# VH-VL binders against Vacuolar protein-sorting-associated protein 25 (vps25): the designs that were tried, part 22

Target 1, 194 residues: Vacuolar protein-sorting-associated protein 25 (vps25), of Dictyostelium discoideum (Social amoeba) (q55gd9)
Amino acid sequence: MSNQVFQFPPYYHKEPFFTIQPILNTRKKQFQMWQDLILQYCRYYKIYELDINESIKSNSVLFNNEKINRKLSREALKSIIDDIIENGFAEWVDKEKEKEKEKDKDNNNNNRVLIMWRKPDEWASLIYKWVADCGLLNTVLTVWEIQNGDDSKKQEFHQLNTTILMKSLKVLEKQSKCQTFSQDENVGVKFFSI
Below, E stands for the ipSAE of ESMFold2; O stands for the ipSAE of OpenDDE; V2 stands for 0.75 times the mean of E and O plus 0.25 times the DockQ between their complexes.

## First folded at step 12 (VH-VL; framework fv_pimurutamab)

Design k6 (from y6 with heavy chain S56N; at its last look DockQ between E and O 0.65; V2 from the best seeds 0.57)
Fold by OpenDDE, look of step 12:
Structure k6 (fold): chain C 194 residues (1-194), chain A 120 residues (1-120), chain B 107 residues (1-107)
Amino acid sequence: as target 1 above (194 residues)
Amino acid sequence: EVQLVESGGGLVQPGGSLRLSCAASGFTVSSNYVHWVRQAPGKGLEWLGVIYRGGNTDYGNEFTSRFTISRDNAKNSLYLQMNSLRAEDTAVYYCAREGYGYDWEAFDIWGQGTMVTVSS
Amino acid sequence: EIVLTQSPATLSLSPGERATLSCRASQSVRSYIHWYQQKPGQAPRLLIKDASNRATGIPARFSGSGSGTDFTLTISSLEPEDFAVYYCQQYNNFPYTFGGGTKVEIK
């Protein structure tokens, strides 16, 4: 795993990039740039979930550029995230699922967001192609094998977030390309040849 | 009128040093992102580096050790300090401003360039 | 670094003809690409911003298109003053890089 550090794009080093632009067209461009950056960053480090509050509190390098002494406010970040959600590349994490993780006390505000640099249908296509290429059609795989198996190590969906993976599998189910079922403590998936 | 004017070019021996100047008028350099770009004779454009509005700098990988960009706010000017010059550094050197008002705009203002010749 | 490949290297056309110039990036640069015009003995001149936005003062005959890795500069009808070298430039990644240029010359 190359100890390579993510290289930020040039606009990351622009002070205005960290201030929400007042002009609509400029703001749209700005938000697109943020979307691109966030998705690229998350893709690079395989980050599937962001905590807005934690990101701000921890001075995440993604939203805090110490070199130019600029950082996003929570409100700005939230606005950007809302835009990303609108574009279909993110969604708020369900509160019920948040209860299973660390009890973030601030129940009233959406704080955790699922990041999808690929949409579920894109992931679905990649997974199905992989299954086909491996000659695993009409066999049963577990969700764990797809996520953590040795055979998937070179695939982009290796260690894919379970929620995203399940969404992707649902897409395939709708296409009659697979069937999911409960198998012990895991989920089994049977892929079908079309 | 918004303008950039480069100066300081000339003939220098290999291993020598040269400092180029870029004087701005019609806008404040400290409020903008200004870049250095060079062009070897009959060749394309090559990005050398930038000085940010905040005063920080970034360079092309091959220039980091030899080139330094600075500015004098009082003179509203930029500088390119070039050390350990090589024959391949022979080029016209331009300073260019990113578009006014937004710092991720294109290079909308260019100087006329100053010629640097590195030769024994 | 991101390599921008422009094609053709030289384009020979007559006034009034349509010119189509290509710029291909070694990796996606989204829409973060600009086009410049350069005439002999002159500094580059900004033509197109962010793939498709014509710069101020640029005639309507100039247009840009593309996203990701493939970009096109189009001159709908060449004027005598349009014969020059055209460069694409990306700012998606450091370092900024330029294409090798396309020379539009008179046939």
Scores: ipSAE 0.319, ipTM 0.757, lowest interface PAE 1.7, mean pLDDT 91
Fold by ESMFold2, look of step 12:
Structure k6 (fold): chain C 194 residues (1-194), chain A 120 residues (1-120), chain B 107 residues (1-107)
Amino acid sequence: as target 1 above (194 residues)
Amino acid sequence: EVQLVESGGGLVQPGGSLRLSCAASGFTVSSNYVHWVRQAPGKGLEWLGVIYRGGNTDYGNEFTSRFTISRDNAKNSLYLQMNSLRAEDTAVYYCAREGYGYDWEAFDIWGQGTMVTVSS
Amino acid sequence: EIVLTQSPATLSLSPGERATLSCRASQSVRSYIHWYQQKPGQAPRLLIKDASNRATGIPARFSGSGSGTDFTLTISSLEPEDFAVYYCQQYNNFPYTFGGGTKVEIK
C-alpha cells in the first residue's frame, strides 16, 4: 500500500491547471480542484503538514508535473492554501512554531500548514465509534495507545498527527463523551457511554 | 468554423485492424486536448483515450494494448489505430475536443462520428 | 473504474411535464459530473457542468443538483426538442466514464 503511487486526477495532466486562471468562475473551479487534489494526496500518504517553501524547492510531485513541464509558483500555491484555510481544511502552524522558524529570514511569511483532510469532528466520531465497538468505554486509554497501539493498527486514525488528535478529543470533551487527564508527560483519556 | 470530421470507418473482420482519422479545422489540435469516444449501437458513450498537447496519451483500461492515438500536426489531424478488433468494438467512433476554463474535462466540440462494424 | 448508473433507463412523458433523471456513482465523484444531451443521429451536446451549472446557451428549464454519489438532472417543463437521451460523465478519476443514459421519450 505504502509503496504504491498516488493516482492523479485527469486535470493534473493539463497545463492550464498550473496557472491561476483570470476568469473568476474558472478560478473558483480551479481552486476547488486543487483543494480536492491536495486533500486526497495528503490522505493517501498520511501527510498532516506541508512546508510551502520546501515543497516548491524540492519540486514536490504534488505541485510539479515534470511530464508537462509545469509547476505552481510559490504565489499560486500560497493563494490556493489561503483558500483551503478559509474553507476550514487547513491552518497555519501556531505562532510559537512560526517564531522558531523566523530565525531564517526568508520564512517571515506563513509557511508551514497543518492539513486536515479529515476535520477534527470527523476524527472524533471515528475514534469514539472504535472505542465503543471495542468495549473500551469507561476505561482509561493513553493518547499513545489511540495513535500507535496494536489495537488501533487498522483504524484510519492510527498514527494521526498529535495536534489533530488533541483537537478531536477536545470535540468529544465538549460533547461530554470523554475526559482527558494529565499523566506526568502523557495524556490519558476516559471515554463515556454518553 | 470550428469542426472535427472523422473518417475511415467500415466493415472489418474480427481480429482485423483499422485506422480512423479525425481532421480538425478552425483550431490547432496540438494546442488542445482531443479525445476519442465511441458509442455501440443502442448503447451509451465510452471514453477511449486522449492525446495531450505534448503528444503523450492516456487510454481507457481496456484499450491500452489494442488502440493507439497519434497526431499529425502538419495535417492538423489525429488518428486512432485499432488492432485485434472484436465484435464488441462495433460502434460509432467520435473525436471530441475538451473545453477550456469552466468547461474543463467536458467535451464541447464533437465530430459527426464514423461507423465501424466488426463482423465476419 | 467509477461506474455511473443512470435511472430510469426510459422516461415516457408529455410536453410540459417535469422530468427527473438520476445518476448514481459507485464512489464519490464530488461534484465532478457533467451532463450531455444527445438527439437521434447527432453527437452529444454539453448541458450541465459540475453537477449544477448550465453550459452556455442552455435554457433555464434545465437544472442539475447533487454531490458525492447521487446526482439529478431536472427539466422543469419539457419542450418538444428535449426528447432525447441524457448522459452523465465523471472526471473525478481516470478513466473518464459515462452513465448508460436515460431516454426521455414522448408518451
Scores: ipSAE 0.769, ipTM 0.907, lowest interface PAE 0.9, mean pLDDT 89
ESMFold2 (binder alone), look of step 12: mean pLDDT 90; pTM 0.912

## First folded at step 13 (VH-VL; framework fv_pimurutamab)

Design n1 (from k1 with heavy chain Y100F; at its last look DockQ between E and O 0.84; V2 from the best seeds 0.83)
Fold by OpenDDE, look of step 13:
Structure n1 (fold): chain C 194 residues (1-194), chain A 120 residues (1-120), chain B 107 residues (1-107)
Amino acid sequence: as target 1 above (194 residues)
Amino acid sequence: EVQLVESGGGLVQPGGSLRLSCAASGFTVSSNYVHWVRQAPGKGLEWLGVIYRGGSTDYGNEFTSRFTISRDNAKNSLYLQMNSLRAEDTAVYYCAREGFPYDWEAFDIWGQGTMVTVSS
Amino acid sequence: EIVLTQSPATLSLSPGERATLSCRASQSVRSYIHWYQQKPGQAPRLLIKDASNRATGIPARFSGSGSGTDFTLTISSLEPEDFAVYYCQQYNNFPYTFGGGTKVEIK
């Protein structure tokens, strides 16, 4: 991990960036800037999940700038996250459980969010290309090998979040480029040549 | 009318110091982000630094040791202190305001600039 | 720092012609790029914001496009007052940087 410290963009050092702007167009731009910053930050540190409450309580440097004495409120952060979700770069954790429990809207499910600086289809393309480049088409790999194998160490998807990886594999399945199956305690993937 | 007016430019010898002023009207400097940008004769634009609403500053890496940006809220003015001047510092110096909230990070108001010539 | 490369350095055209100016970034700046116009003896003027949005008072003949590393400023039909130098500027990263400029001159 390069000992390099994340460099924040210029707008991070400006007070209005931390206050939800009332003007629609200004707010839209603001939200785009927050999306970009959050995704960039998460990509840099390989953060795949954010906890909104924890981020606020811990005074995360991402949402709390001590130099200018500004921080996002929980409500503001939630609004920004909702926008990121709408744009397809995030998803609430345990959303599948929410379909069953319509009633507990207030539960922990609206606090943890999966961050995807790349969309599943983009990850899918990278993974498939790697498999092809390695000559592993028509072979079986495990999800663990894709995430943690020595051969994938130089790939951006190395140590990719399991949920995101599985979503990416589903994209490939829809394209008839792979088939996933259960293999003991792991998931196997057979990639197909086109 | 919103405007910026630079002053203090002139001829200075190498190794000398010069303080430029930027007077604002129509808006409050302490409520805005104001930058210094210079342009050597026949050359492009170069960002020098910024002073934030809180009074803190950031600079281009090559200017941090020689240049200092400050402001006087009572005079609604900005300053650029330049030390150890070199021939390469010969340029027109502009102050520019960011156009918040409508123009994120865009310099919407510029002064007419003041010329600084560093020569023996 | 992010280097912005503008091309061509000089563009010689006649009034009424279309002008296409390029700005390339050494790395992605997303859409965080502005364009400025500078006439001789004058300060720069904000022209295009965030790659594609005209600043207040800017005529419709000016347009901007692009994202990531490649950006374009287009003047659909040059007017006599449009002959000037144009600069792109990024604010994605410190320090702020400008392109080298494109001079649009009369043929």
Scores: ipSAE 0.873, ipTM 0.955, lowest interface PAE 0.5, mean pLDDT 94
Fold by ESMFold2, look of step 13:
Structure n1 (fold): chain C 194 residues (1-194), chain A 120 residues (1-120), chain B 107 residues (1-107)
Amino acid sequence: as target 1 above (194 residues)
Amino acid sequence: EVQLVESGGGLVQPGGSLRLSCAASGFTVSSNYVHWVRQAPGKGLEWLGVIYRGGSTDYGNEFTSRFTISRDNAKNSLYLQMNSLRAEDTAVYYCAREGFPYDWEAFDIWGQGTMVTVSS
Amino acid sequence: EIVLTQSPATLSLSPGERATLSCRASQSVRSYIHWYQQKPGQAPRLLIKDASNRATGIPARFSGSGSGTDFTLTISSLEPEDFAVYYCQQYNNFPYTFGGGTKVEIK
C-alpha cells in the first residue's frame, strides 16, 4: 500500500546540524530544530517512546545520516532530549519501570523517554469530541475500546500509547468530563455532558 | 570581498540548453551550501536547488529532470545546466549562499543575477 | 509542497506611515520563515530570520511576528529606502518556497 518514508527537513542534510553548536543563539535554534524533527518523526511513525542507547546502537536514521557520514553522539542526543523534557514534550519513564535491577541501575537511568508529540490535554479534547459526536456521553466504554476498538479506527488516538491515554483521561477527570474505574482486567470510562 | 557573480545568460530557443556559471570569491564554495534561485520578470522568487559540501544535490520538484547543478572546486565556481528549456524558464537566475552559523537556512549572499530569455 | 500567500500584493503608502505585510502558509511552518527585501535591480536582502529576529544591520523599524501559518512583517514608520518588494521564505520542508511578494510603493 505504502512504501514511503519520512521526508527529512532541509537542515537534516547539513553537517553542522549533527554537532552541538558553540554559538549560543545558533545552538538554541539547533535544539528547537531537533525537537521539531524528533516530534515530527515520532508523529509520522506513531512512536511514543525512544530508547536512547538502542537508537545510537542501531544507527537509527533519525540520528544518523549515512549519506553525509554524520550522527549525533549519545551526549548530544541526551542534551537534546533534556531540552525537550524541559519544554514539556517528553519525560523520562524510569519512574514507571517495574522493579529496579541493581545490576543495570546506572545503565537504564535516564534512557527511555516518553515522546509527547501531542500533549495529553490535546488528546483529551480529541477523545471527548469523538465520544460526544458518536452519542456516547453518559455511557460506559472501556479504555481498550477507545484505544483499539473498531469505532475508533479512523481517529488519531487509535492505538495510542496506554500511558499517554491514561494521562489524557486524567485531564478529562479533572475537568469533570469523565470518570475512570477498574473492572476486572480492564479500565472503564464514563463520559459526562458538561 | 565576499561575492557571487553569475554569468552565461542570454537568448535561447525552446527545447534548447544553456549553462550558467556562478563564480565565488572571498569564501570556499565546497565548505558552504550554495543554491540557485530564479525570478521571472515581474514575478516572485523560486528556489531551484542546492549543492551540498559533499557534491550531492537537491532540486525543486519541477526542476529535477531538466536542471543539473555542479561545482568546480578548483575554479571555486558552481554551474546550472538547463536543458529542454521552455518559455516559462525565462527569468533572472541568482546563486545564493546560506548564512550559517549565524542564520540557519537563510540566504545571506546573493549574486547580481543573469538573465535567461527563452523565445522562438 | 508549502504555498506561501502574501497579502496585499501591493501596498501604496507615504513615508512615515506604518506598513503591515502578511504571509500565510498552506500548512504549519512553525517559526521557519525568513523575510527578504528586494529593491529594483538588486538581489534580495535578508531582513527578518525565523519569523521575528532582525538580521544584522537591519533598522529597528522592521519587526516580524507569527508562528504556525500566519506571519506579519511590520515597518513602523516608512522611510524612502523602504519602498521595495518583500518576500517571505519557508525552510520547514523541501522544497524551499517563497511567497509571491508584497510591493510597497509610494502613494
Scores: ipSAE 0.770, ipTM 0.904, lowest interface PAE 0.9, mean pLDDT 90
ESMFold2 (binder alone), look of step 13: mean pLDDT 90; pTM 0.912

Design n2 (from k1 with heavy chain G54S; at its last look DockQ between E and O 0.90; V2 from the best seeds 0.84)
Fold by OpenDDE, look of step 13:
Structure n2 (fold): chain C 194 residues (1-194), chain A 120 residues (1-120), chain B 107 residues (1-107)
Amino acid sequence: as target 1 above (194 residues)
Amino acid sequence: EVQLVESGGGLVQPGGSLRLSCAASGFTVSSNYVHWVRQAPGKGLEWLGVIYRSGSTDYGNEFTSRFTISRDNAKNSLYLQMNSLRAEDTAVYYCAREGYPYDWEAFDIWGQGTMVTVSS
Amino acid sequence: EIVLTQSPATLSLSPGERATLSCRASQSVRSYIHWYQQKPGQAPRLLIKDASNRATGIPARFSGSGSGTDFTLTISSLEPEDFAVYYCQQYNNFPYTFGGGTKVEIK
């Protein structure tokens, strides 16, 4: 990973970006900008999960700009995350508790979010293409081999979050391009030629 | 009426210095983000730098050592100090305001520009 | 820096004709592109915001489209006052950069 430091966009250095705008259209744009920044940042550092409370508590540089003395409130960040979720680029980590989350807005369960700078279908396409390019169609791979294998080191999906990977494989299954099965403590995947 | 007015342009010898002024009316400079942009004769637009609400500044990489942006809140004006001027610095110099909050990062108000000619 | 390439450099058209101007970015800038119009001896004027939104007071004949790396400014029917130079500008990354401009001139 190049020792390059993440370069923040110009709007990150401006105070209004850190205050939820009251005008609807301005706020929509603001939220899009936050989405883009969050996804870009997470992609750069390969961050697949954010903890809202920890992000605020630790004064994450993503949400706290000391140079201009501005930071997002927890409520603001949550609102932005909700928007990102609505746009399909994030999910709450504890899905089963989502139904309960409607009841307790302040519940600790609404704190961890899975970040997807690519949607599962996009990951699915990348993975399938790689499998095809490697001549591994009609063979069995493990989820671990896809994530951690030497052959995948140059691929963007190398060390991809397991939850996201599994979602991506499900997309391929729906397309009849692969089948997943349990293999000991791991998951096997057979990819099919179309 | 919201407007920007540049001044201070003129003829200067290579190696010389010049200070341009940008006077704002209808809005407060210290509450906005104001940029300097130049345009060489018959050429395109080139971003030079910005002064933020805090008074901090950012520049294009090639200008950081020679150009300095500052402001005087009492005069509601900003300045561009240019040192070690070169022939290539010959251009019309504009100050431009960002159109916050409606126009993120868009330059909605421009001055008419002031011409700087660097020649021996 | 992000390089914005505008094409064509010059577009010769008659009043009433459709003008299509291109701006290509060296890397993705998402929708963070603005368009400016500049007439001779005048300062630039904001025309289109964020690839597709007309600025205040801009006629409906002006429209913008595109995302990522490819952007288009369209003038549906040229008016005499539309003959000018048009610039695209990105704010996705420092430094801010402009395209080289497209001159729309009368044929």
Scores: ipSAE 0.872, ipTM 0.954, lowest interface PAE 0.5, mean pLDDT 94
Fold by ESMFold2, look of step 13:
Structure n2 (fold): chain C 194 residues (1-194), chain A 120 residues (1-120), chain B 107 residues (1-107)
Amino acid sequence: as target 1 above (194 residues)
Amino acid sequence: EVQLVESGGGLVQPGGSLRLSCAASGFTVSSNYVHWVRQAPGKGLEWLGVIYRSGSTDYGNEFTSRFTISRDNAKNSLYLQMNSLRAEDTAVYYCAREGYPYDWEAFDIWGQGTMVTVSS
Amino acid sequence: EIVLTQSPATLSLSPGERATLSCRASQSVRSYIHWYQQKPGQAPRLLIKDASNRATGIPARFSGSGSGTDFTLTISSLEPEDFAVYYCQQYNNFPYTFGGGTKVEIK
């Protein structure tokens, strides 16, 4: 059982998978297959963000199959990512910073995308269950303790991307299951019994 | 006019070897993904392996050590070399082409099959 | 590898009746399931692709549904030519696997 690695699906080994298909119904299926592959790969390796430029330049194995000498073009990858975003499983990192338009003039990093193989409401449910199971309701935790603390080491949300974590806590706030607040240089959260 | 025709089946003793052929008409084998699938008498279908456009291959777990798929582009044909044959390898052997661009990962063209019998 | 379990093994019905065939996967295969029909003495024929889409030339009485681990093939009103064996096949993971088949036979 040595050297466990991500097992690619059968269609990763086919040249047409790496070329945007001209026939609409074929392309829709191709894009669904890419979405499923990207989400599975990112879940396997705990990758919450992808950088399109870096992925292409580094010949990431996710998008570059050397065995068949095929890789996604930058344009193809962008189109696939746009579709994943439309389906609600990703978002551009720089979209959350559009309100600071003056400060985002250099967009070399403007191709970073947040990958959400679990959506914030799914993460919210996992976090709330853990808090309840550990007897931490009606106590104050820090966001750091949830994502980095020793007590969360075995939880899937351990080391969760901070943006996704905050979105997940907002889901719980809307459900009256927690409240966040500033605590010096960090964020505290109190979880409530329902 | 698109078709696949298997040949080379027959009776072989346990421990023996046999090479099956699959001749393609109406399409180019090297531009497609062609598989071998077998069916033991009275049983279901079992995937054996695939040859890709590049000529590389993948196999079902139980077949990796005994079976080899190859291709001859000049003859527009592929082959299944079977070694160390066992009684449970008795089956009809089909070759099958994947559908593209309409039928992702589906077998849209099948041959008629060739029967292999492994017995003393 | 992913095991596909088809049930029932045999379905004995008369022409005009509705047939319902099940295929269950040992783990999620999303919608990456195809269905084949095999008549006696013939090679399989592609019937339904991607769980629910009829292949070219397949009559409207055939339909498929399901996602994840539970899939169904339905024949709304059996014709004499529909008495055959039906197989599901997954392509979510290597190796490709087929179900054990459901034989639809005349009562």
Scores: ipSAE 0.761, ipTM 0.898, lowest interface PAE 1.0, mean pLDDT 89
ESMFold2 (binder alone), look of step 13: mean pLDDT 90; pTM 0.911

Design n3 (from k1 with heavy chain V34M; at its last look DockQ between E and O 0.90; V2 from the best seeds 0.82)
Fold by ESMFold2, look of step 13:
Structure n3 (fold): chain C 194 residues (1-194), chain A 120 residues (1-120), chain B 107 residues (1-107)
Amino acid sequence: as target 1 above (194 residues)
Amino acid sequence: EVQLVESGGGLVQPGGSLRLSCAASGFTVSSNYMHWVRQAPGKGLEWLGVIYRGGSTDYGNEFTSRFTISRDNAKNSLYLQMNSLRAEDTAVYYCAREGYPYDWEAFDIWGQGTMVTVSS
Amino acid sequence: EIVLTQSPATLSLSPGERATLSCRASQSVRSYIHWYQQKPGQAPRLLIKDASNRATGIPARFSGSGSGTDFTLTISSLEPEDFAVYYCQQYNNFPYTFGGGTKVEIK
């Protein structure tokens, strides 16, 4: 059993951190601090998706500090998430559906967000290196074996979110380092030497 | 004018106790995050602890058992109670204010310091 | 606990010279580092915020840079009032820690 829990940074213990600051330069730093906290927390617990409504409803400790009786409002959390998305570390789930709704300026239906504390380019490099190091080039793997197989248990991408994994494989496909295909109702992938 | 003024320093014997005071003017102590920091003669700065707006405290690991930070909101003052003093506690003691929300986690106002000497 | 190592311990320079001070963290502190100046017999003064932003009233000859583990404070042309000790401080993790300081003194 692990005795380790996520260690919150000093500013998590202070009331102004939980209220969107009115001064622009102060708010820019506040949002940077929230981005770093959210990415670190999600990496620590391997959380690849956040549900904004559920996080608020359940009083998630990430956004609700009971000791000082402060929590982010839903509006504040949404603003912080929008900033993280703008910086390329998050995106709305069902991104194609979001573009279909581009006419609707009110994006209140966007609720689930993909958190990318490590970007698909970086995951791609880790996966390809592992495949090469294990002598698996020019063999067929399933996506499941990469995520959940015994041979990947020591790798950070073990149990990686499927959406992020597929994005990462697409990066490798564009580099001509792999090709995905259907295999017995599963997704297979063959990695190529360069 | 924003100001912090420490007092209560002096000579104490090893094993003794001393209470330092820090009077604040131009701002409200209870609305701010207040710290104690010390500096041994000719040495660097060492963070001792903080008191939060709600009155809870956190300390550097070496100080948890011997030092207590408190405040008196009516007198707008911060205190450091030091017990079981040792020669290694000889230092100038500063109180400091964090610059929230403009200077995240920075100590923007310092007092002039008060000297504590622990010797036989 | 994050250890901040400042180098050199002492930097002997003449007025008008460029000073370059280093602060190295034992692990990444991102940009969560502040610099303080302390003149003899005085309390520290906030100098640089968040690695690179001058505090209010700090002259343009002071600049900071760095991210992660390696940080630099630069004084482009030393003036007599700049001969002091400089400390870096991190706030990435509890407890807050300071570097050991770099003393900038007249050669």
Scores: ipSAE 0.711, ipTM 0.873, lowest interface PAE 1.2, mean pLDDT 89
Fold by OpenDDE, look of step 13:
Structure n3 (fold): chain C 194 residues (1-194), chain A 120 residues (1-120), chain B 107 residues (1-107)
Amino acid sequence: as target 1 above (194 residues)
Amino acid sequence: EVQLVESGGGLVQPGGSLRLSCAASGFTVSSNYMHWVRQAPGKGLEWLGVIYRGGSTDYGNEFTSRFTISRDNAKNSLYLQMNSLRAEDTAVYYCAREGYPYDWEAFDIWGQGTMVTVSS
Amino acid sequence: EIVLTQSPATLSLSPGERATLSCRASQSVRSYIHWYQQKPGQAPRLLIKDASNRATGIPARFSGSGSGTDFTLTISSLEPEDFAVYYCQQYNNFPYTFGGGTKVEIK
């Protein structure tokens, strides 16, 4: 984590940014701007999960600007998150209840969202490149080694969320670039040279 | 008709002060985000600062100590107070409006500018 | 601050020719780039919004493209009134910054 304070973009200081715009094209742009801001913020602080209810209750600086006395409503935030999910940069943490999200607004599972500032295929590429660069092809690594190993400390995927990492490894599996297997209480990964 | 008209420019000595005015018509200054931008002779555009709808301001880092943006709601006017002027401050000064809600962060309306010359 | 580099500095062309102007950012600004046109003795005029959207009243011969760090303004067929200086501007980060401009002049 950088000791520096996150710098918000100019539009974060504009009141209309915190009110869902009624005009379609303006709203589309607004939602894109929110997506970008949320992803940037999460990337900066390495936040992989957001709780919508908690974000609102805690008056998160991401969604509550005290200087201009504006904050997103829960409904507005949810709508923005839904758009981010549609664009493939987020996913509900509880997949089983994803289809029921409209029916159970107060359910905690309907409030937690996985944030992916990079898509699984992008993470997959970074991981595979690192493995290759380290000369670790045709060897076995654990998911823990990828996340927490000393060799990965300088990599962006260091301490990557397990769910996202597993999704990324699945992408590599589909490409025949790795195979995952259970190893005790951990997951092993064998990377293949192509 | 939507319009911005700058005034107050002129010749000033180094170390002097000058206050520029920007009069708006066709819209309300206090309901918009208003900016100052300058352009030195034969040079490009330089952003100076913004005044928000709530009345707060942000500036380019090099201008925070010398320049102050304000407004008079009754006169529907924007102002730029410039202190400790330097030769490098010689420029045409523009006021501009953001084009909300259709033009996020775009300057859709500009004044014709007022020339400020800092010289001994 | 984000530095926007425009190239070329000067573009000499004849009426009817295609003009291609470049704006490069020192870091990603996503699509948060606007283009302005400035004629001699006049204030800038908003031309393109968010890299690719023409502002109101802007002719179809003007188009913008790009994302991240590389952006392009294209004039498909130059009209006499198009000879001017063009500036790109970003709003991804404080402070707002402009490119150095490209002067499109008559050959």
Scores: ipSAE 0.870, ipTM 0.953, lowest interface PAE 0.5, mean pLDDT 94
ESMFold2 (binder alone), look of step 13: mean pLDDT 90; pTM 0.907

